# VH-VL binders against Putative metal-binding protein TM_0123: the designs that were tried, part 5

Target 1, 252 residues: Putative metal-binding protein TM_0123, of Thermotoga maritima (q9wxx7)
Amino acid sequence: NFGKTIVTTINPYYLIVSQLLGDTASVKLLVPPGANPHLFSLKPSDAKTLEEADLIVANGLGLEPYLEKYREKTVFVSDFIPALLLIDDNPHIWLDPFFLKYYIVPGLYQVLIEKFPEKQSEIKQKAEEIVSGLDTVIRDSFKALLPYTGKTVVMAHPSFTYFFKEFGLELITLSSGHEHSTSFSTIKEILRKKEQIVALFREPQQPAEILSSLEKELRMKSFVLDPLGVNGEKTIVELLRKNLSVIQEALK
Short names: E, the ipSAE of ESMFold2; O, the ipSAE of OpenDDE; V2, 0.75 times the mean of E and O plus 0.25 times the DockQ between their complexes.

## First folded at step 1 (VH-VL)

Design M6 (framework fv_imsidolimab)
Fold by ESMFold2-Fast, scan of step 1:
Structure M6 (fold): chain C 252 residues (1-252), chain A 121 residues (1-121), chain B 112 residues (1-112)
Amino acid sequence: as target 1 above (252 residues)
Amino acid sequence: QVQLVQSGAEVKKPGASVKVSCKASGYTFTSYYMNWVRQAPRQGLEWMGMINPSGGSTRLNQKFKDRVTMTRDTSTSTVYMELSSLRSEDTAVYYCARGDLYEPSYYFDYWGQGTLVTVSS
Amino acid sequence: DIVMTQTPLSLSVTPGQPASISCRSSQSLLHSSGYTYFYWYLHKPGQPPQLLIYEVSNRFSGVPDRFSGSGSGTDFTLKISRVEAEDVGVYYCMQGTHWPLTFGGGTKVEIK
């Protein structure tokens, strides 16, 4: 089905869908990986792209409120995940390698084979390759993080909440969701757990100084975790492995 | 070729526990969910729960949650279903049945031959 | 729990004649993803159940083309265009949209 256009809202889904389809269809990315998806607003050219799309792949959980008009042709990836596994409707589900393996990749595979039934075996092989890569990430993440089970990490934004929970680390965030403002209760919890804090993380789109006060108080350097793939990553597995490498460096 | 081979028939007293095994072959064991379904004499099929052999996580039917345990051994490609506090109503044929990871719709494409569990005094 | 109601309870069919089995769910089986997780199984005497139809209308590998599934929402039908002796058994519908997974009560198909 050459000539079909699939639009993905954020880069992680662009990476997954592009890998699953190869040259089968045109895949477009709506929100550049360097932009904050929580603050994204449609431009007229973006609206045209969505209007012309044959399928839109979106995260859901409130990340894309501008897609209400396009519901009929939009697949919300969060719908693949059992609701009881979601934490406070935190939308950063694509950073959980277990969610990717068991729900997101299989769910996207199912959607895409319905649109491209002639390519079912090829798409299934690509899905199996992604799952195999995710298994190695899960294995290596567990090995790297097992010594830190029960320890605490602090992030400026709750993008890796699902990831750290899967591997037994507590994550405290400076914001309670979309906002970057720190609550009094959060500061109090950080101070109470000071001895358990093993790493500080921020994201590329955040100011370098966003953790400066905590770096000074805890006498720790912060490191950059990349939830969206701003450095030209080619696959979701590569994105996760690069982040794992940074986490391992921070824990040294 | 996919095969699911279950352990042999069991006869148990009320209040005892039974552990049924299901050995998989002919596919990658950790790439498919395994379900347990039972059928009491002259009754219909009843889903008991499922296990992901990769991580060992389970989803159990609430009806059995306090009596059923599902485990796996990846070295032998075997799934186990243990049912405790047995009652006469638990007399049934117990089946393991494979679910597909790549089509998370939870249909069961291959079934074991069944294990008859008889609960009698 | 989702209740799955099958009708009729039993069918006696002359070989070569058509048969139709209905299954009704207590709630819609349309998932928020747009898919309907509904299945048909055949349980023959002395054998384990076997998958016939997955996701409403798709025949499983090796299933003869005389079997067809249809339906949407809460109302589903399995049709056998020409019943053969090998089709004797109990047919079960199943839903996978809502936890826990539930089966219909079964429909026994016999040759007249």
Scores: ipSAE 0.000, ipTM 0.377, lowest interface PAE 20.1, mean pLDDT 85

Design P1 (framework fv_patecibart; at its last look DockQ between E and O 0.02; V2 from the best seeds 0.00; counts 0 for: pae E 16.3 > 2, placed apart)
Fold by ESMFold2, look of step 2:
Structure P1 (fold): chain C 252 residues (1-252), chain A 119 residues (1-119), chain B 107 residues (1-107)
Amino acid sequence: as target 1 above (252 residues)
Amino acid sequence: QVTLKESGPTLVKPTQTLTLTCTFSGFSLSTSGVGVAWIRQPPGKALEWLAHIYWDDDKRYYPALKNRLTITKDTSKNQVVLTMTNMDPVDTATYYCAHRDYYGSWDYWGQGTLVTVSS
Amino acid sequence: EIVLTQSPDFQSVTPKEKVTITCRASQSIGSSIHWYQQKPDQYPKLLIKYASQSISGVPSRFSGSGSGTDFTLTINSLEAEDAATYYCQQSYSWPLTFGQGTKVEIK
């Protein structure tokens, strides 16, 4: 069905929608995987892309303020998630494999079969493949993280809040997203709990030294978790598995 | 496609100030997390990082050269400028500008410009 | 500052054989190491980031490994076009530093 265009705002949804549709439609990504979606600004060419889109797939939870003009053709993935399960306004829902399995993939499936009813069987098969891969990620994550239940992980920013909560780990973050500095009281809290801290993580967009003081104080190296898939991942399951591999290395 | 190009003088006398401009396309310094670096390589020798500027104007300099270096940007022109004072023949090198990937590596480099400091 | 020491400084290798280049950091830097290839009169090209993460468009014969202080770049089966100087670079802390380089020649 060349001739219809689906625009996704961030790479995780690009990966999911591309897997679901195959070559059924043109799928475009608005925010490059290496860019920070919280600070993305539309160029004139981006506005044209959004105007010409048949459907826009977006995260919600404040991630895409520039979409108000296009609301009538936009689906916000956060609307698929029961409000009770959301933590504050933390937008990083796509890193929770349970959210993906139970809410995001099924929700996108329903939206896409409304757009492409003649392709329902193919889209359903692709959705089942994604869910099957997610089951494997969930199983392997439990196996890897169960011995660390109740332990603490530190991140510079709260991108993996939902993920670590699902697998029984406490997450302490240095900031809520926009801050580039660390409060002294947060450092004191982390040091008081140092016997419980099992790993330190940062995101690709952060300076290399964001955790240097903590690495020295805790005698621990930090690792990089990739919330958006900057290494050419072809599927959402591949992205999650690469992040799990980094977590497993950090816990050794 | 991301491209970077260095421009400026190729000959400089000792004690003069070198000013190099990096003009780039395919990315913007308005985008959070991105930065541009200057790196030099003396003929036949290893690479040496000099300076870096982030999108939010946070600047980093190689400490031994900090008093001689200034990095600035003009986001509307897609330019980053390096100024290095009190040039000496040991500063003869190819000067590169590079775009720093979100992961802290340099994925895109300019072709480089050889700057000769002659006495 | 973090000093990166590469070994060997040079090696001459028969085509199709395995090339191993090491980079040792003066302190633990996790996986914050990146590898570049520089051919004569060219700018450096990124091969591997964060010790082992592959780069789109780089041949699969290039791989990286290691964590902490000891890192390795491997060329599994050397091709003629792989003759170059290879550099490691750390992004763990400022100032950012490079290794001294390893020159690889075709025997």
Scores: ipSAE 0.000, ipTM 0.395, lowest interface PAE 16.3, mean pLDDT 86
Fold by ESMFold2-Fast, scan of step 1:
Structure P1 (fold): chain C 252 residues (1-252), chain A 119 residues (1-119), chain B 107 residues (1-107)
Amino acid sequence: as target 1 above (252 residues)
Amino acid sequence: QVTLKESGPTLVKPTQTLTLTCTFSGFSLSTSGVGVAWIRQPPGKALEWLAHIYWDDDKRYYPALKNRLTITKDTSKNQVVLTMTNMDPVDTATYYCAHRDYYGSWDYWGQGTLVTVSS
Amino acid sequence: EIVLTQSPDFQSVTPKEKVTITCRASQSIGSSIHWYQQKPDQYPKLLIKYASQSISGVPSRFSGSGSGTDFTLTINSLEAEDAATYYCQQSYSWPLTFGQGTKVEIK
């Protein structure tokens, strides 16, 4: 604890930064994992937290528009990723284990050793531990998903787009994070591709009935994928592994 | 509906101080994350950001002009005021105030007020 | 300060043709670019936010793309009412800055 405070906007970055730093600094989470980060509104206590922060770690790609005021002390994790690898405005980069391994964890490591040069050795060891864990997730994801290459997954919200793309699956989504009626064109596309649809997913923040019409039409059960870690996951590797186990169950 | 309207003098002499008021409706500057900006446009030129004020009274100014600019708010009156000292003919421009919410872009603008600086 | 350079400065386009306007940033700004339309003697109107996000009430013929340093605004089928000056604006770093503008007129 060197009297420095680091604020992370969403839980995945809280998990990564906390693991990298241990007791080296105070790490705070701005957006609770049960809240929708796309709809988050600052409270006065949140503003005080941001004002007092020595460093803010944020996603970028429009996820945190309230951070423009604090740009000078904010690191946007999306800046670590080559622009050609990004899919339009989809901000869910923390769910791609390749982005985590090659860009996000190394980028955060560099930022944090600059802030805490006396802890470089300890932080490096923790970064290597995370990367090793990510390698096992990547391996197990390929083993689970290779048989489903070219198949389609449907989600209510496009949070796992990067993840499914890395493993050769198509993701069709009903909305961009709002409760809307499913568009006619989207329903038509889903019905056209019904023979290649292998799983239906929703998120904990979404109504249970958001996929009810599709479950009935496709005669499939939906499952819950958790992009933010609402169940007390302690590391980013644990979060990804929990989601992989749900995907494996859905594909049975 | 969100509306903003600029008011103030349309003619200012060199060396004088300009005071502009932005009066708005449809939102409150007590709402977390909300801010109001002042942006100007000289005739035939590009848009230029001048100043921003947030709901928590945090203020930002264009660095080259910061010693001439003051932005204040009166939340109860739904007003934001900009003052600019030592006016010069190069400051002749249409001055806009604009609403900024969670998305970080200026989604609602006032109609603008043309301020001419001449002797 | 981040400098935004728009290209072209001016273009005269036949109705129904596709219009492409480019905005280039002096450094990487992620997706923190916004596009505005300004008709003669009118205030600017927001068209696109965060490079590619649509705005309610803006016609679907307007779209944005890009990330990092290179951004594009596209009008896929120009209408007479689209004659205006278009500006890009970055919100990545203080001070906030605008491009020099691209004037689009109908042939």
Scores: ipSAE 0.006, ipTM 0.498, lowest interface PAE 10.6, mean pLDDT 87
Fold by OpenDDE, look of step 2:
Structure P1 (fold): chain C 252 residues (1-252), chain A 119 residues (1-119), chain B 107 residues (1-107)
Amino acid sequence: as target 1 above (252 residues)
Amino acid sequence: QVTLKESGPTLVKPTQTLTLTCTFSGFSLSTSGVGVAWIRQPPGKALEWLAHIYWDDDKRYYPALKNRLTITKDTSKNQVVLTMTNMDPVDTATYYCAHRDYYGSWDYWGQGTLVTVSS
Amino acid sequence: EIVLTQSPDFQSVTPKEKVTITCRASQSIGSSIHWYQQKPDQYPKLLIKYASQSISGVPSRFSGSGSGTDFTLTINSLEAEDAATYYCQQSYSWPLTFGQGTKVEIK
């Protein structure tokens, strides 16, 4: 251990950075996976954690407004992704295995080997391992979603926007933020596209009742996608795999 | 090269506590994503998962046996220990420890140790 | 818990023939299934992970397929050394569970 502390804002990046660094540095998670990162407010203890951090790995795209004070020691993962690939400033970039493979993991790799040049070979090996896992996720996702190309998924929150788009599906979300109300126009759109809707999803942080009306109207059961890993997922690939499994379950 | 080896008593009396140690090499239980599990197999029967421990000391137990099982680790010694209380002849089995890979499967196994519970 | 049911329990196969083993889950588990080979008096060996992913060092004649509830392990051309018991295992949810095993013997 080099006596350095890395703080990650959300669990997916904690999983990645922890694997990349191993025991090279202490890695801390700021927002527990069960919490809503969009609504997260710093406690005094959190502020202290950030102040003491040697590096902060954050998402960007407005997910962490509280990090302005710590900008100089903060790496925003979103900066690794070409802006033209981002959609309406949607921050949920960690759920796209392509983003992870081509931009996020390589970007973090570069940042970390610069900080820990003595561990470059180890970090590289771990990065390759993650990428290899991501390749399998990409392949299996294509396979699973190919029959549903052009179809529509409805979700309470736009956390999987990049994911479904990447694999050829349309995502309609009930809300763009974390409000529990759905606009009339959104409902109208869902009803208009009723026949092409193939799955209905919510997040663990949302009440089950949020989709009750739609379940009844569409005669579909909803499933839970977990954007942050609340069930003890220990790697980013594991997190993606579990979500893929849920998606596969929903589509059956 | 990853290796695991189970050690402990091969004969236990009913109601006694079984303590097994998994000693491993080729990996560190301080590495993020790494875990070690215990799996048993009664003679001529199927495999049964018992417990799992992660690098961060998070633990999982088979629910039906949870009250009898304790899994611990000593990272510095590269050891994982399983204790199982109130042993019964039905617990006679080959006990394996296994390495959890990055993806969540068990890619390396010990040779196993046969534990016989008999009076 | 998720119950995995393999089929068949036993089969005797002539060398070079195709072997098919099925594993059915009590609920949909996506692709969260892994296959193991256990030869007599040996520890289990990982063959396939996540339904279809190959494992380094495993002969190419072994393959896996399936998603949801029905999964298949295939040995394209059975070799004598393939005599073993094969197990499926799910990692979809706790507790982790195995199938009852399929014993493959050589005729």
Scores: ipSAE 0.407, ipTM 0.801, lowest interface PAE 1.7, mean pLDDT 94
ESMFold2 (binder alone), look of step 2: mean pLDDT 92; pTM 0.932

Design P2 (framework fv_patecibart)
Fold by ESMFold2-Fast, scan of step 1:
Structure P2 (fold): chain C 252 residues (1-252), chain A 121 residues (1-121), chain B 107 residues (1-107)
Amino acid sequence: as target 1 above (252 residues)
Amino acid sequence: QVTLKESGPTLVKPTQTLTLTCTFSGFSLSTSGVGVAWIRQPPGKALEWLAHIYWDDDKRYYPALKNRLTITKDTSKNQVVLTMTNMDPVDTATYYCAHSGYEYDSLFDYWGQGTLVTVSS
Amino acid sequence: EIVLTQSPDFQSVTPKEKVTITCRASQSIGSSIHWYQQKPDQYPKLLIKYASQSISGVPSRFSGSGSGTDFTLTINSLEAEDAATYYCHQSSSLPYTFGQGTKVEIK
């Protein structure tokens, strides 16, 4: 149906919804992949896009406070996930391939077939393709990370908390939230676990020097994990596979 | 390296209970996503999935046999145990345990050598 | 439950010939098909996962294709060591099921 417009807030949901709908509807991305969604503020043109949307797909968990006035036409993907599985309201649920397989993709499928019942068969087939791809990512991630079970990974920002938890690794972050500043006490705590730290990660928009003191002390270089897909990735599966490749490189 | 090995009685009388133990190494059942399955194969016949147990103690059974099957784990011993009640000669088969790398998909990448269980009077 | 039907049940093939084995599902399963090789008196070994994805250590002559309900395992140039029974397996829904098997022997 070319008469309906779907707006997705962040790129991972743009990738999923675009794959599910194909040519069925216009899908628009609100927050560019290179922008920090935690710091995003609406411009007048963004407000117009939201006003004209027939459906808004958003993450939830406080990532999009500007959507309060559009609540009636917004689906918060985090509502699909059982609350007991969430960690300290960490909003980075789209990076957990088990959350994607069991909650996010099935939940979005249900929402979209209600909006486009005439396309149910096509959307179902696309959902099955995504789930199949996620199964391969889960499998390859497990094989790559099994030798590192119980080990620790350090990130500047806790974007991959759910991912690493699923595969048996501890994630420690330099900040408790979405700040660039790191406390001296946090660095000392990390150094106490020096022997079990196997990799250091940062995100594309973070300063290269944010991990420099730990890189020197641990004699490890940091690598860049991309939670949003800044390099033109076309599917959520491709985004997860690219990040897995970086993780494998870091663990060499 | 991942290894699994089945152990238990090779001869069982009709109506008795079969207990098989899978002992493994190279992975832990405390690791998120990991499971162990039991699969059997009657002589000259196809493979039949019986049961699964996962890291979080979630258990899955073949529906037609579920009232006869119990699967348990001892994570500290690296063991998974299958119990099957009321054995019948048609249950004669080679029983395998196998590693599965994630929740609910039953993809089997490492297998035990199998143990032949014969059910006869 | 999802029924997997393999074809043919049996093939006797000369060395170096191409072998094709099909697996048909009673309902759509996307690409959630996996292929196993079982040599006489041995346990099954995973050959192909998710219809077409290779497994480390498996010779490149083995390949898989298909989606939905129709799947194919191909052995491009049969070697003597490939004499075995081949099984497809679906992981799309419980209970997980296997095909009846295709026995390949060397002539």
Scores: ipSAE 0.000, ipTM 0.385, lowest interface PAE 19.3, mean pLDDT 86

Design P3 (framework fv_patecibart)
Fold by ESMFold2-Fast, scan of step 1:
Structure P3 (fold): chain C 252 residues (1-252), chain A 122 residues (1-122), chain B 107 residues (1-107)
Amino acid sequence: as target 1 above (252 residues)
Amino acid sequence: QVTLKESGPTLVKPTQTLTLTCTFSGFSLSTSGVGVAWIRQPPGKALEWLAHIYWDDDKRYYPALKNRLTITKDTSKNQVVLTMTNMDPVDTATYYCARIRGYDWLDYFDYWGQGTLVTVSS
Amino acid sequence: EIVLTQSPDFQSVTPKEKVTITCRASQSIGSSIHWYQQKPDQYPKLLIKYASQSISGVPSRFSGSGSGTDFTLTINSLEAEDAATYYCHQSSSLPYTFGQGTKVEIK
């Protein structure tokens, strides 16, 4: 039904919901993939979009504090995930292919079939396509990353914390997400573990020089991981596959 | 430190059901990429994989024995249980549980229990 | 099912000599081969994973090589503590299978 409008806050949920619904409803993205969602503030046009929405799909875990007014029509995807699996309220749950397979995609499927019961079989088929794609990403990720079990990865921003934990790698980060201050304790930990550090990553929204000192000290090049899909990715599986490809390049 | 230990009966009569429990410490089956397998070794013979269970409750069985085998887990107790029906003297073996790292074709067994000898009397 | 054939079945070796054990798969298994050591009346211990990858705590004298169907475990300089039966294991397809074992004894 083209008469209903669904708003997703960040691009990964836009990709998932758009794939699940196809032409069934209008899906709008609130935060452009090139913008930092941690620093996003509502403009008047954004508020109008949220007011007119029939359903809002949001991450939760503090990523969207501006949605409190719209709670009655908002689904927070983080509510699908068992609390014991969450790490220090880190909001980057959409980058964990196991969270996507077992909680996020099934949870969104359930919400969407309640809004569009006449499209249940179509939405089910699309959900199964996503899950099948996630299975291939999980298998390829194990193939790429099991040799590095127990090794350490350094990122400027903790976006891939859940991903690397699933595959047995430690992630050390330089910042809490929206601040780029590095503590002396973090630098000491990196230097103490320098022999087990296998890759350095930054994100498109971060300055190119953010890892320069560590690149020199560790004699390693940094690579760019994209948590939001800034390059026109069409599906969540494609987004994860592009990032896995970069990780494989970094580890070679 | 990872440890696994097998427990269960050491003597079983033909046609009876064998139940073995693997109790482990130093890891959890709530962690992805981890599983527990059962492998047996008849006296003086090679190792034979029987079944395994992954963190996500996905299960694999030796095809020729699938109708006789059941594997379950209790994540909160750190236990994996194997049940094998219709025991025969040829099933006499030392039974091991071992930790899996991997998923499907990536699996290897990095830590093993000490094994328990199960004798099937005629 | 994939059959793994080890060669030799048995070898008696003088200390400090090089030991070579081969494992042949009945079909290609890529690098999904792992090696275990089993001493008398003890449980198996992992020595090598994915044909050639080392395991923390395993002495450097143990090494693995090969891909496809032909794989080798090498003990560069045999120590007395290495007297054991060695098994290869494939994880490429179900059912997972092991070789028949190679027994290594000290002369």
Scores: ipSAE 0.000, ipTM 0.400, lowest interface PAE 18.4, mean pLDDT 87

Design P4 (framework fv_patecibart)
Fold by ESMFold2-Fast, scan of step 1:
Structure P4 (fold): chain C 252 residues (1-252), chain A 124 residues (1-124), chain B 107 residues (1-107)
Amino acid sequence: as target 1 above (252 residues)
Amino acid sequence: QVTLKESGPTLVKPTQTLTLTCTFSGFSLSTSGVGVAWIRQPPGKALEWLAHIYWDDDKRYYPALKNRLTITKDTSKNQVVLTMTNMDPVDTATYYCAHTYYDSSGYHPTFDYWGQGTLVTVSS
Amino acid sequence: EIVLTQSPDFQSVTPKEKVTITCRASQSIGSYIHWYQQKPDQYPKLLIKYASQSISGVPSRFSGSGSGTDFTLTINSLEAEDAATYYCQQSYSWPLTFGQGTKVEIK
């Protein structure tokens, strides 16, 4: 490689950029996959990494407020997505396989071939491999989820909002993202929809008991969905497939 | 008070290896944010950054010279050592070591304290 | 690498006159420029950091300004002790680079 360093903020973008570039450049991950990116604060070594980066790849939508001073060398992936497709301030755009196929992977491909024009053919081939993988995820997700169109899923945190919306399921969350408490009106809404609730999900960093009262009331077990890839996933397609497998298990 | 002092040979023959030691006081290289750099200046020419070492043992080298340069630290002795292989007359310069520090928001190395410098002449 | 070009290379100035030294970067570097003073046979001393921030112990007649690609070091009233070579240095990206220097002497 030519000694360029690319820093990605969260693991999903680390997986995508690493796959696109191979050994073309050094790709670094800023926020470890086991850490909550909404609560992340820079250490001195992180500030050093950002200062030395040739390019920073970030999500946007308020996920990385510490990047304001690095704006000139930062690409915010959310800028690739038409604003009309975004839901409020929900930053979890990397979990939508349609956003990945049509906006995120093509956008990152364009940025990276401008940075590495000598590797354009190699990067294009890897981008096409990712898109092909996403097509199979989309196909399998439709097969799994079409029978549940119009049904409701409950999560503690709205990380899979875009994913479930694409396949016709409603997602109700217990919190606005960072807060741990829920309103009585939300609990009433869940209980009113008891007959159409088909699954309960939580995330790896959340307490196991966060859904305990709903598990008992609905007579359902909750399952763990992983938005960031804490189990050593090597590609974004693998991350999505592992989550789809959990969703299929929850729905049987 | 912060002080740094360079030591090593003043005369080196072409193809030989140069080893310079920076001995410092008034700070510790175990303190987060602290680093030590080596900078040289050929007679009558501009300053040229060569290498950095940080509290976390992270090392940086000038790309064109990286195959010839090694920087190490001995935190217990308050020393940083620079080794440069295959010396050439063009490497004749005054070599300085310098202190740098940053907080978490401002990693942009400035050289706030310098050693007095040591002139290294490379000739046959 | 980022190339820093200083102007002028040399300036001979009457005492009490204003001295302006310019440093131009080959690409935008924000405010990550620092200025050093080097007197003959002495080591460099930091004068200004981050384009415009003062250094304790440095006389107030020294000031810095600029952002992006164009930076200026100003000595608003030159004293005899200010005869030296002045260097700019960027810390925006690795490798760290210095300008070629500007020599200031007293008439």
Scores: ipSAE 0.000, ipTM 0.404, lowest interface PAE 19.1, mean pLDDT 87

